# Ledger of designs, part 154: miniprotein binders against q96jn8r1131to1294

Target 1, 164 residues: q96jn8r1131to1294
Amino acid sequence: TLEFLENHGKNILLSNGNRTATRVASYNQGIVVINQPLVPQLLVQVRIDFLNRQWTSSLVLGVITCAPERLNFPASACALKRAAWLLRGRGVFHNGLKICEKFGPNLDTCPEGTILGLRLDSSGGLHLHVNGVDQGVAVPDVPQPCHALVDLYGQCEQVTIVNP

## First folded at step 14 (miniprotein)

Design kv70
Fold by ESMFold2-Fast, scan of step 14:
Structure kv70 (fold): chain B 164 residues (1-164), chain A 96 residues (1-96)
Amino acid sequence: as target 1 above (164 residues)
Amino acid sequence: DEKERKIEEIIYRAEELVDEGELEEALELIVEAIRLAVENKDEDLLVWAILIIAEIAQYLGDPELLEKVLELAEEAYELTKDPRIKWLIEYLEKDK
């Protein structure tokens, strides 16, 4: 059973058996991590439940290769400068460097109800899935073990883990 | 106006740097753009630059910078009455 880890950003409350994450304050401190390593072929999916459109930026998702159980999360996933591959807006970032300018949809404009998924293929390629559609390889050769991360930043105040 | 075009170019470059994760360089450019917009009494460019520095401040997570941005936004709202700045002030005050 997939759940969000009890170690998370300070503004997060977990509910629904740790399958729903709500950012209850501010715009930041909203990082959550899935409780199991992202092993090849495991598809982890979250649904965007609630957007507050005061801000133009929205959720970030990706993977980290450090152990998340004791990680002191920064205010934003963008501050993760080591061992992080992130999808933000229209771009793909590795440790603060943009490695792809346009991949998949603009995450800042995905509406409520959008289902976003992360999966590793057998070659270690990280795939983004949007509403059940594989967008292709965003990042090749991700080191393992790695862990799926969602940052409920800005507009995105609630996500729920959903089954494939 | 040539001065307006130069300020716009600085703001565009700062936005590009934010997208690239070059937050420190983006901050330096946007501070300069705010200074120039104030000198040239360009309210629209001032509003645009303030929205960008607020985004940079959020990414950096610097409470002192966020407080200074809130003060700047309050002054800019008195000057411009721009509803985007009013929403920014309300949002930042809730976080405070």
Scores: ipSAE 0.000, ipTM 0.137, lowest interface PAE 14.6, mean pLDDT 80

Design kv71
Fold by ESMFold2-Fast, scan of step 14:
Structure kv71 (fold): chain B 164 residues (1-164), chain A 96 residues (1-96)
Amino acid sequence: as target 1 above (164 residues)
Amino acid sequence: DEKERKIEEIIYRAMELVDEGELEEALELIVEAIRLAVENKDEDLLVWAIYAIAEIAQFLGDPELLEKVLELAEEAYELTKDPRIKWLIEYLEKDK
């Protein structure tokens, strides 16, 4: 079963059998990682449960290729300068460098109830799914093993893992 | 309304710059956002901007900048008595 790892950002509280992550303070320190590697064809999905609309930006979604159990998480996923591919707002980022200006919908505008998914295709391409709709390949040839990461940043204060 | 949206856009742009590695430009924008939020007496935007500069300072790992951010937060708390700013002060002091 898919769960969030117990190693997470300082402001995260896990509940619901480690399937719900709540950011209980501030706007940052909200990184969570899925407990199993993202293997080809595995669809990892989270639902946005609660948005605090006073903040400007919202959640970040992506993968890391380092071992998450020993990782000392920075305050924000955008500070990961090694082994990270992230989707934030309208952009795709590799180790803090923007590699695509406009991919998929603007993640900063997704409402409560939106289901966001990550999946590797058979060629190792990373796909974003929004409410079941495949947005295409955001990142080709992701190195293995990799782990799905969610940063409950800004507006997004709660997410829950949901099954396909 | 219009002033509020302008400050919000500055903060958003600063966060984009942080992600692009343009930390000096991001810092300049956040300082301007803080100034405008104080002028407009917009407590929510002031809190956003102070949290944003704290994040930039932590990412840079600059002890002098972190100390300046703590001083800024203390001044903002004196001005507003906002519990969100009090929490940030306690968080930054523990992280020292």
Scores: ipSAE 0.000, ipTM 0.179, lowest interface PAE 12.0, mean pLDDT 81

Design kv72
Fold by ESMFold2-Fast, scan of step 14:
Structure kv72 (fold): chain B 164 residues (1-164), chain A 96 residues (1-96)
Amino acid sequence: as target 1 above (164 residues)
Amino acid sequence: DEKERKIEEIIYRAFELVDEGELEEALELIVEAIRLAVENKDEDLLVWAIYIIANIAQYLGDPELLEKVLELAEEAYELTKDPRIKWLIEYLEKDK
């Protein structure tokens, strides 16, 4: 079954059988990673449970290609650079820089209850799903193995893994 | 756009400096990023930089930093008339 890894950002508290992640302090130090590699056809989904609207930026989704079990996570996912492909706001980021200006909906404006999903297609393309709707290929040819990552940044203080 | 990438790099460096406790250096970099975004007429990067520094100011709970951010947002609104910046100004003023 899908769970968040026990190795996570320092401000995270896991509950609900490691299926719910809550950021209990600050705006950062909120990275969580799914406990198994994102293999083709696996759809990993999280629901936004709670938004703190004191902040303006929100969660980041993506994949990392390094082994997450013993990783010393940085303050935010954007600091991972070469090991990460990230969706933030409307942009797609790799190596700390924006590689696509506008993809999918603006993640900073998704309301509570939104279900966000990540999936690899058979060609290694990374797809974003929003409330069950495939947004298309955000990143082609993702290196494998890779792991799904959620950064509970800014507004987003709680997410829960949900099944399709 | 090469200039957009440079502005983003400056913003990321500013975050690292904030995490290190180097607030004065971080503010100098964000001010420079705002200046470059204005010169490049990139309203999205300008809005993003101002929103990011506002988040940092709120996290730190520093009234002096929050006031400086509010001043920067007011200057940006005078230059752009962007409604997103006007909303941020009103949001920050409610927190007072």
Scores: ipSAE 0.006, ipTM 0.155, lowest interface PAE 11.0, mean pLDDT 80

Design kv73
Fold by ESMFold2-Fast, scan of step 14:
Structure kv73 (fold): chain B 164 residues (1-164), chain A 96 residues (1-96)
Amino acid sequence: as target 1 above (164 residues)
Amino acid sequence: DEKERKIEEIIYRAFELVDEGELEEALELIVEAIRLAVENKDEDLLVWAIYIIANIAEYLGDPELLEKVLELAEEAYELTKDPRIKWLIEYLEKDK
């Protein structure tokens, strides 16, 4: 069963059997990680439950290849300087470096109710799914094992893991 | 816009430095980013930069810097009428 790990950013509160993450303060310190490695063909999905439109940017998601159970999370996922591939806005980032200018929809404009998914294909390509629609390969050849990460940054104050 | 991209890069770098605890370096960069965002009339970049400088001020716990950030936020609100800045002003004033 998919759940968020108990190790998370300091502003996170987990509920609903660790399937709902709420950021209870500020705009940052909102990183959560799925409790199982992202194995090929596993589709991990989260639904945006609540947006605080006082903030400009929103949810970031992606993968990390380091062990997350005891990781000391930085205030923002974009501060991860190794072993991280992230989707933010329209960009794709590897260890803080933008490697693609324009991929998929702008994540900063996704409304409440949007379902965002991450999946590895059989060749190790990382796919983004938006409301069930595959956006294509954002990152080729992701190293294994890797773990799905969601950063409840800015506008996005609550997400819930959703089954297909 | 090339100029918007450069401002965004400076803000992003300042944000990274804040999260790493390099507050003095972050402050220098974010002040420049605010100046450039005002010059370029980019409201979203201005709001982002102001939130970052407020975060730096809170980390440093410097009451003089917090007062300056409040003044800056008030000027930005007059310029933009952006409700995100109004919220920040109310938050900062409650601490006083």
Scores: ipSAE 0.005, ipTM 0.181, lowest interface PAE 10.7, mean pLDDT 80

Design kv74
Fold by ESMFold2-Fast, scan of step 14:
Structure kv74 (fold): chain B 164 residues (1-164), chain A 96 residues (1-96)
Amino acid sequence: as target 1 above (164 residues)
Amino acid sequence: DEKERKIEEIIYRAFELVDEGELEEALELIVEAIRLAVENKDEDLLVWAIYIIANIAMWLGDPELLEKVLELAEEAYELTKDPRIKWLIEYLEKDK
């Protein structure tokens, strides 16, 4: 079943059978990756458990198309310059370049208890789900295999994988 | 500040040792960093050091060390009233 990989950012601690990720220091070094690739129709969901409001930006969600075991994690997901599609704030980013200015809700303002989901449709479109509501296609034609990534950046200090 | 820089250097060295699998040496250094942070009343460095020793204790899977770390975190919360330490205490209690 779904778990976070043991290869993660250095400020992460995994618990609850590797289904809860906690960033235990600073504001960065908080990248985690789901252990199974996103296959079409698989909905991967995480719940925001704890926010530290001393920081202004928050959780980043997305996918990477490189193998997670080959990934030397940077301090922040936004430093990934290859094979990465990320949702940050209201923007959609491909390898550090903003490709959509306003998509879905502002991730920097989602409260504790928000459930965020990622799913591929049959055409390779990446969907964001917020509290069970499909926001639509954030990124078309994502190459496969791809893996769901969560960056516990800034405010977001804990997330837990939630079964649909 | 020289005292703060010295404590920071010890903490970074402990992080390096953890990455290299030298957990016993990392533990010795982080205990020293905690003592120095308490003496210097540096709340940020104390929080950082306490989170590191908690990680080491969890990686070692030593129940006695985990109890001692929980006690240490409770004492640090009494000193600082820092919400990050309160959160760590609740986290460690839940995973017990």
Scores: ipSAE 0.000, ipTM 0.104, lowest interface PAE 18.6, mean pLDDT 79

Design kv75
Fold by ESMFold2-Fast, scan of step 14:
Structure kv75 (fold): chain B 164 residues (1-164), chain A 96 residues (1-96)
Amino acid sequence: as target 1 above (164 residues)
Amino acid sequence: DEKERKIEEIIYRAFELVDEGELEEALELIVEAIRLAVENKDEDLLVWAIYEIANIAEELGDPELLEKVLELAEEAYELTKDPRIKWLIEYLEKDK
């Protein structure tokens, strides 16, 4: 059973059996983490439920390799300087440094109803799926264990875990 | 595009300087990035840069940096009249 961890950013409210995350204030403090490690072949999917288009940037997603249960979350996933591989806009970031300029669609423009997925392949490559379409390998050789992370930043105020 | 990438690189260098405690140099780079974004008429990049440095200032809890970010946001709002910047100013003032 996939759920968001009860340890999350301070502006998050969990509902629907911890399967829906809502950012109830501001534009930041919206990091959530899936309750189980992202093991090879597991596809973790979230649906964008609500966008507040008064903000410029939108959700960030990716993986962290530190233990999330007691992590002191920063205001933004972009502030994670260790053990983090993130997709933001069109970029791929490792510990705050951009390692790829253009990967997949622009996450800042995905509409409500978009389903975003993360999956590790058999070689440890991190894949992004958008509405069921594999975008390819965003990050090779992700260390394990790792955990799927979503930052409800800016425009993205609500996401829900969807089963395959 | 190419100019957008250069501005992003300047902002990330500023973040590195913040981590090193070099706040004055970091702010000089942020001001440069803001000026370049204004010259390019890239309002989205300007808003993004201001929001990102505000996030770092909040995380560090540095009152001096928060005041400087608020000043930069106020200047950007005067230039653009962008409602996203107005919301950030209101948020930062309330949290202060």
Scores: ipSAE 0.010, ipTM 0.215, lowest interface PAE 9.9, mean pLDDT 79

Design kv76
Fold by ESMFold2-Fast, scan of step 14:
Order: C-alpha cells, then structure tokens, then sequence
Structure kv76 (fold): chain B 164 residues (1-164), chain A 96 residues (1-96)
C-alpha cells in the first residue's frame, strides 16, 4: 500500500502507518516521498489536514527521478537542482527553473480538506488533480522511474495519504 | 544555549529510535526530553517532544498511556498557549 518513506526531511514525523506526515518545527525541512514509483495510471492523493496561517506560502508537490531512499533532502523542494518537477503556487518548476507561469489553482490558497493528486498518463504526462478534478498535463514526458514528492512548506503542517 | 542543544540531541535520538521501532527506548528518552524542555522553558522543543510522544503512544496502542499523553498535552497547552498543541489535543480526542 502507499506510505511515506522513512527517509524524509528532518522536521517531519510520520504516523498512522506512515500515511500521515506532520511538520513539527519551523516552516521548512518538510519533504516526504511516496514509497513506490509513480507508474502510469496510479493516482497518488494527499489531503491537507492542518494549515498554520502564520506563514504565507504553502505545500509544494511533484516528482523526482532519483532514488529517494538515501537522498539528502534540502531545506525546501525548490532547492532540488536535479531530477525534480514541482508545482508551487501557480508555477511549474523543473530543477529550480520556472517552466510555466500559471497552471491550475494557486496551491498557496488551498484550504484544509483539499485533496491533491498526482498521476502519470499513458504518454508520461504528469497530471495534477484537485478535489477529484484533473487540471490537465503540467509536465509532458516525465522520465521513469519517478517518485511522488510532497513538501510540507510554510502553511502546510500536515498531510495524509488518501485512497482515490 | 548549551542546555537547548542537549535537549535537542535527546529529542533527535528518541525520534531515531521511534523510526526504528524501538518504542520503549524512544518513550523513555522523550519523557526525559519533555521534563528538561519544561525546566528550560523551551516552548519549541516542548511542542516537538509532545508530538513525538503522542506518535509513540498511538503506535503502542496503550489506552492508559494515551490518556497520560492527552493530560500532558493539556498541561503543555496551559503553559504555552501554542495552537499546535491545541490541534494535537483535538486530534488525539478524535482517536478515542
């Protein structure tokens, strides 16, 4: 079943059978990765459980194509300069470079209870789902294998993996 | 300063033991870390330690321990008024 890997950012604590991730300190060091590769047709979903509005920006999600089990995570996902495709705010980022200005809703404004999903289509396109609604292809031709990543940054202090 | 660093080291060690499934040893260390954080009046370390002991208690599934952790969280909330602890209390109460 889907779980968060035990290799994660230093401010993360896993619970609920490694299906809930809580950031217990600060605003960063909150990267978690799903335990198995994101294969075509697999929909990985997380629910936003707790938001701390002391911070301005919020959750980042996307994929990495490097092996995550022993990766030294940086303080934020946006500092990943290799093998990373990320959705942050309304932007799409590849290895720290913004490749799309406006895609989908603003992730910095999603409320508690929002369910965010990642899925690869049969052509390798990465899709974002928001509350069950497919936002379209954020990134075409994602290299495989790849792994779903969530960065509990800023406002977002807790997420839980949920079944489709 | 130096005391803060030592408490943080104990918390990190407890967290490592928790990750390894060594729940009894993790519990012993985190209880000591909570005691030291209270004495040192370190709110951030106290909140962190409370979250860790709550996870240990849930994984052990011991009803008596869960009640003690809930009481501890309520005491910590009275001391700190930290909204993170209030959210944890609400979460733990739903578990019951």
Amino acid sequence: as target 1 above (164 residues)
Amino acid sequence: DEKERKIEEIIYRAFELYDEGELEEALELIVEAIRLAVENKDEDLLVWAIYIIANIAQELGDPELLEKVLELAEEAYELTKDPRIKRLIEYLEKDK
Scores: ipSAE 0.000, ipTM 0.160, lowest interface PAE 15.2, mean pLDDT 81

Design kv77
Fold by ESMFold2-Fast, scan of step 14:
Structure kv77 (fold): chain B 164 residues (1-164), chain A 96 residues (1-96)
Amino acid sequence: as target 1 above (164 residues)
Amino acid sequence: DEKERKIEEIIYRAFELVDEGELEEALELIVEAIRLAVENKDEDLLVWAIMIIANIARYLGDPELLEKVLELAEEAYELTKDPRIKWLIEYLEKDK
């Protein structure tokens, strides 16, 4: 079943059979990765469990195309300069460069209880799902294999993997 | 608004620099974002920029910077009446 990898950011504590990730300190060092590749049509979902309003930005999610088991994670996902496609706020980013100005809802404003999903379509397009609603293709032609990543940045201090 | 988008880009770049440990460069960008948000009369971006510089100041532990940020936050609160700024002022006062 889907779990977060035991290789994660320094401030993360895994619980609930590695299905819940909690950031226990600061605002960063909160990257987690799903334990198996994101294959076409697999929908990976996380629920926002807890937001700490002392911070202004919130979670980032996306995919990386490098092997995550031994990866040395930076302080935030946005510092990844290779092999990363990320959704942050309303933007879509590839290796630190903004490639789409406005896509989907603002991730910095999603409330507790929001379920966010990532899925590849048959053509390699990366889709964002919000509370079960497909937001469309954020990134076309993602290279394979790729791995779903969540960065518990800023406000977002806890997420849990949920089944479709 | 193109001006709002450019200010947002500066603020996100400052976040990246903080996470990379480039605190001096991040502070320069946030100060510029504050200036632009005031000129553009964008209260939401002003609040966001103030929140960022306050968190940087807390992590640096610089009391002079913390005092300057408190003054900026008080001015922003008078301008915006935004409850996030009020919360921030109370939070920073505890850290003194």
Scores: ipSAE 0.006, ipTM 0.266, lowest interface PAE 9.6, mean pLDDT 82

Design kv78
Fold by ESMFold2-Fast, scan of step 14:
Structure kv78 (fold): chain B 164 residues (1-164), chain A 96 residues (1-96)
Amino acid sequence: as target 1 above (164 residues)
Amino acid sequence: DEKERKIEEIIYRAFELVDEGELEEALELIVEAIRLAVENKDEDLLVWAIYIIAEIAQELGDPELLEKVLELAEEAYELTKDPKIKTLIELLEKDK
């Protein structure tokens, strides 16, 4: 049911029925978006499959509230200055502005095999799940519709959508 | 490429400083990143850095700096021909 959209960063190759995203070059141009809006109670999960230790920073994930099917993606999700709420390292960012210093685990240090999830609660709060554990509300009152985004940045060269 | 990675780390740090309100330090770092991106012929990082310096200029509200950023963006557009820079130039001109 859940797949990555065919519109993605230029360094991405989709496989496994569009459920696996691999960044085949460099450290950037690795943004992918889930094909369905993130509706309340839907848990979207990805597993970190491969980390390249050449780089120091790792994946970014979050939501965008613009239509993703024809979006011209920047080199990095952190360059999105409109309609984006992102989790990077330990920070929470809205359109490039850091709105929380320390939330959840450091995403730059999550090992291969880690399962990261995004879910909206009934009040529109965006939750991060790490290996099945709810980290709490990262962003309150996310506008609808919104779409889950993963940026295979730096160390993270492959992720796969996994069912709950 | 290790040089490309280092440039992007400088750009990321400049972004963080903008978020922290440390605009003068952010400006110093992003100018360095632009110089390095030009030296290393990395057009994608140059475009990104130009957007960040434009954000810094807008936050500072300094008309003299905005004019210099517009000039820098025009030079970057001649180098890259990236339509995103052309759009930024048009936005910066209208903001005046």
Scores: ipSAE 0.000, ipTM 0.189, lowest interface PAE 11.6, mean pLDDT 81

Design kv79
Fold by ESMFold2-Fast, scan of step 14:
Structure kv79 (fold): chain B 164 residues (1-164), chain A 96 residues (1-96)
Amino acid sequence: as target 1 above (164 residues)
Amino acid sequence: DEKERKIEEIIYRAFELVDEGELEEALELIVEAIRLAVENKDEDLLVWAIVIIAEIAQYLGDPELLEKVLELAEEAYELTKDPKIKWYIEYLEKDK
């Protein structure tokens, strides 16, 4: 079954059989990665459990194409300058460069209980799902293998993996 | 208070630099912010400055810097009693 890897940002505590990630300090150092590659048609979903409203920005999610088991995570996923495609706010970012403005809903405003999903289609397109609704292709032709990443940044202090 | 605002802006910039991986520049800024927060007797800004310098010290992994930052955090905890500082003291102690 799907779990978060034990290699994660230093402020993360895993619980619930490694299916819940909690950021226990500060606003950063909250990167977690799913334990299995994102294969086509697999929908990986997380639920936002807790938001701390003292911060203005919130979670980032996306994929990395490097091996995550031994990776030294930066303070924020947006500091990844190689092999990363990320969704932050309404933007799509590749290796720190914004490649799309205004994709999907603003992730900084999603409330507690929101379920966010990542899925590859058969052509390698990366899709975002919000509360079960496919937002479309955020990134075409993602290299494989790739791994789903969630950065519990800012407001977002807890997420839990949920099954479809 | 213009002095408080200036210190806040330095701390905010240091947060951005840490997120960008510019740790040496962040360290220079946050050391100055700590000095100013102490001079201004602003405990809230001191707490946030300590959080950032602890993050930088942990990332850089320099044993001398870690020891100095731990001493600084312990002094700030005695002054403020803020639980965020206590958490970083415990984290830095384990990492050394």
Scores: ipSAE 0.006, ipTM 0.209, lowest interface PAE 10.1, mean pLDDT 81

Design kv8
Fold by ESMFold2-Fast, scan of step 14:
Structure kv8 (fold): chain B 164 residues (1-164), chain A 96 residues (1-96)
Amino acid sequence: as target 1 above (164 residues)
Amino acid sequence: DEKERKIEEIIYRAFELVDEGELEEALELIVEAIRLAVENKDEDLLVWAIYIIAEIAQYLGDPELLEKVLELAEEAYELTKDPRIKWLIEYLEKDK
């Protein structure tokens, strides 16, 4: 069963059997990681439950290739080390550098109820799914093993893992 | 804390300006953010800001700016010994 790891950003509170993550303070320190490696064909999905329009930007999704169980998470996923590939706004980022300018929808504008998914294809390509629709390959040749990561940044204060 | 939040807001605003193609304004903001992150001894924000100024230098295609960014990253690595900065230095040097 997919759950968020108990190791997470310090502003996170887990509930609903560790399937719901809520950021209870500020706008940052909201990184959560799925408890199982993202293996090829596994679709990991989260639903945006609550947005706070006080903040400008929103949720970041991606993968991390280091072991997350004891990782000291930074304030924002964009400050993660070389081991992270992230989708933020319309950009695809590796280690804070933008490697693709316009990919998929703008994550800063996705409304409450949006279901966002991550999946690896058989060639190691990372796919984003939005409300069931495959957006294509955001990142080719992701190193394995890797883990799905959600950063409840800015507007996004709550997400819940949902089954396909 | 409040200082950390203010610095992060400046960094994020610079990021938005990069997306809008306002590279000169983004550069001014990120330079200020780097200064504040160093003063506040905030390693994570310093790393993030250095990655953004590297991206700006690449977009501008200015070899003098890129050389200065490499020097800045080397100074930050001596100060912090953070492997994220070392990786960036190697990445930027490989492409030059």
Scores: ipSAE 0.000, ipTM 0.189, lowest interface PAE 12.0, mean pLDDT 81

Design kv80
Fold by ESMFold2-Fast, scan of step 14:
Structure kv80 (fold): chain B 164 residues (1-164), chain A 96 residues (1-96)
Amino acid sequence: as target 1 above (164 residues)
Amino acid sequence: DEKERKIEEIIYRAFELVDEGELEEALELIVEAIRLAVENKDERLLTWAIYIIAEIAQYLGDPELLEKVLELAEEAYELTKDPKIKWLIEYLEKDK
């Protein structure tokens, strides 16, 4: 079954059988990665459990194509160089470069209870799902293998993996 | 208040620098933000600045800096009584 990897950002505490990630300090060092590669048609979903309005930005999610089991995570997913495609706010980013200005809802404003999903289609396109609604292709031709990543940044202090 | 706005801008710039891995520059900005927050008697901004300097100290892994941050956090807790600062003190004590 889907779980968060035991290798994670320094401020993360895993619970609920490694299906819930809580950021217990500050605003960063909150990267978690799903324990299985994101293979075509696998839908990985997380629910936003707790938001701290002290911070202005919120979670980032996407995929990373390097092996995550022993990766030394940076303070923020946006500091990942090479091998990362990220959804942050309304933007789509590849290795720090914004490749799309407006895609899907603003992740900085999604409320508690929102369910966010990542899925690869048969052509390698990365899709974002929001509360069960497919937002379309955020990134075409994602290299494989890749792994779903969530950065509990800023406002987002807790997420839980949700089965489809 | 324009003074409060300027302190917030310094803090946000420090956040950006931490995220970019520019820890030494971020530290310099946060020390200035702490000084200004104390002068302005702004408990909220002081608490934020203490949290950021704690993150920077952990990333740098400097034991002397970590001890200074613990001292600053204890002083900030005395001034603010903010339970988040008390939690931070306990967290940093475990890491040392």
Scores: ipSAE 0.005, ipTM 0.218, lowest interface PAE 10.1, mean pLDDT 81

Design kv9
Fold by ESMFold2-Fast, scan of step 14:
Structure kv9 (fold): chain B 164 residues (1-164), chain A 96 residues (1-96)
Amino acid sequence: as target 1 above (164 residues)
Amino acid sequence: DEKERKIEEIIYRAFELVDEGELEEALELIVEAIRLAVENKDEDLLVWAIYIIAEIAQWLGDPELLEKVLELAEEAYELTKDPRIKWLIEYLEKDK
């Protein structure tokens, strides 16, 4: 059963059997991680439940290749110094460096109800799925093991894990 | 590295203050952390602190503060030539 880890950002409250994450304060400290490694063929999906338009940017999702169970998360996934591949806005980022300017839809404009998915293909390519549609390979050859991460940043205050 | 550890502690304290809504105090601490990271020539901590001050500025939505943060990031980029800072500058300019 896919669940969010109990180790998460300070502003997160987990509910619904650890399948719903709510950011209860501010705009940051909202990182959550899926409780098992993202192995090839596994599709991890979250639904955007609630957006607060007070903030400029919205959720970030991606993978980290460090062990998440005791990781001291920074306030924002964008501040991760190492071992992170992130999708933010239209960009793809590796450890804070923008490696692709325009990939998939703009995550800052996805409405409530959008389902976002992460999947590794058999060659280790990281795919983004949006409402069931594969956007293609965002990052080739991701090191393993890796773990799916969602940062409830800015506008995005609640997500829920959903089955394919 | 004792100096690096002190700077990290200042950055984490600023995180706590942001969560508490104490933005003025958080800004003062992050500015201090930036100065210390420059003096210590710690580019990773400098990048981290600049990302934090940019987040605070975006939260406040103050155009004057955002412009000052952009100037600070530009100065840090001239000093370090770090592509992470260049990315942040381009991101902030595109958003505003």
Scores: ipSAE 0.005, ipTM 0.194, lowest interface PAE 10.1, mean pLDDT 80

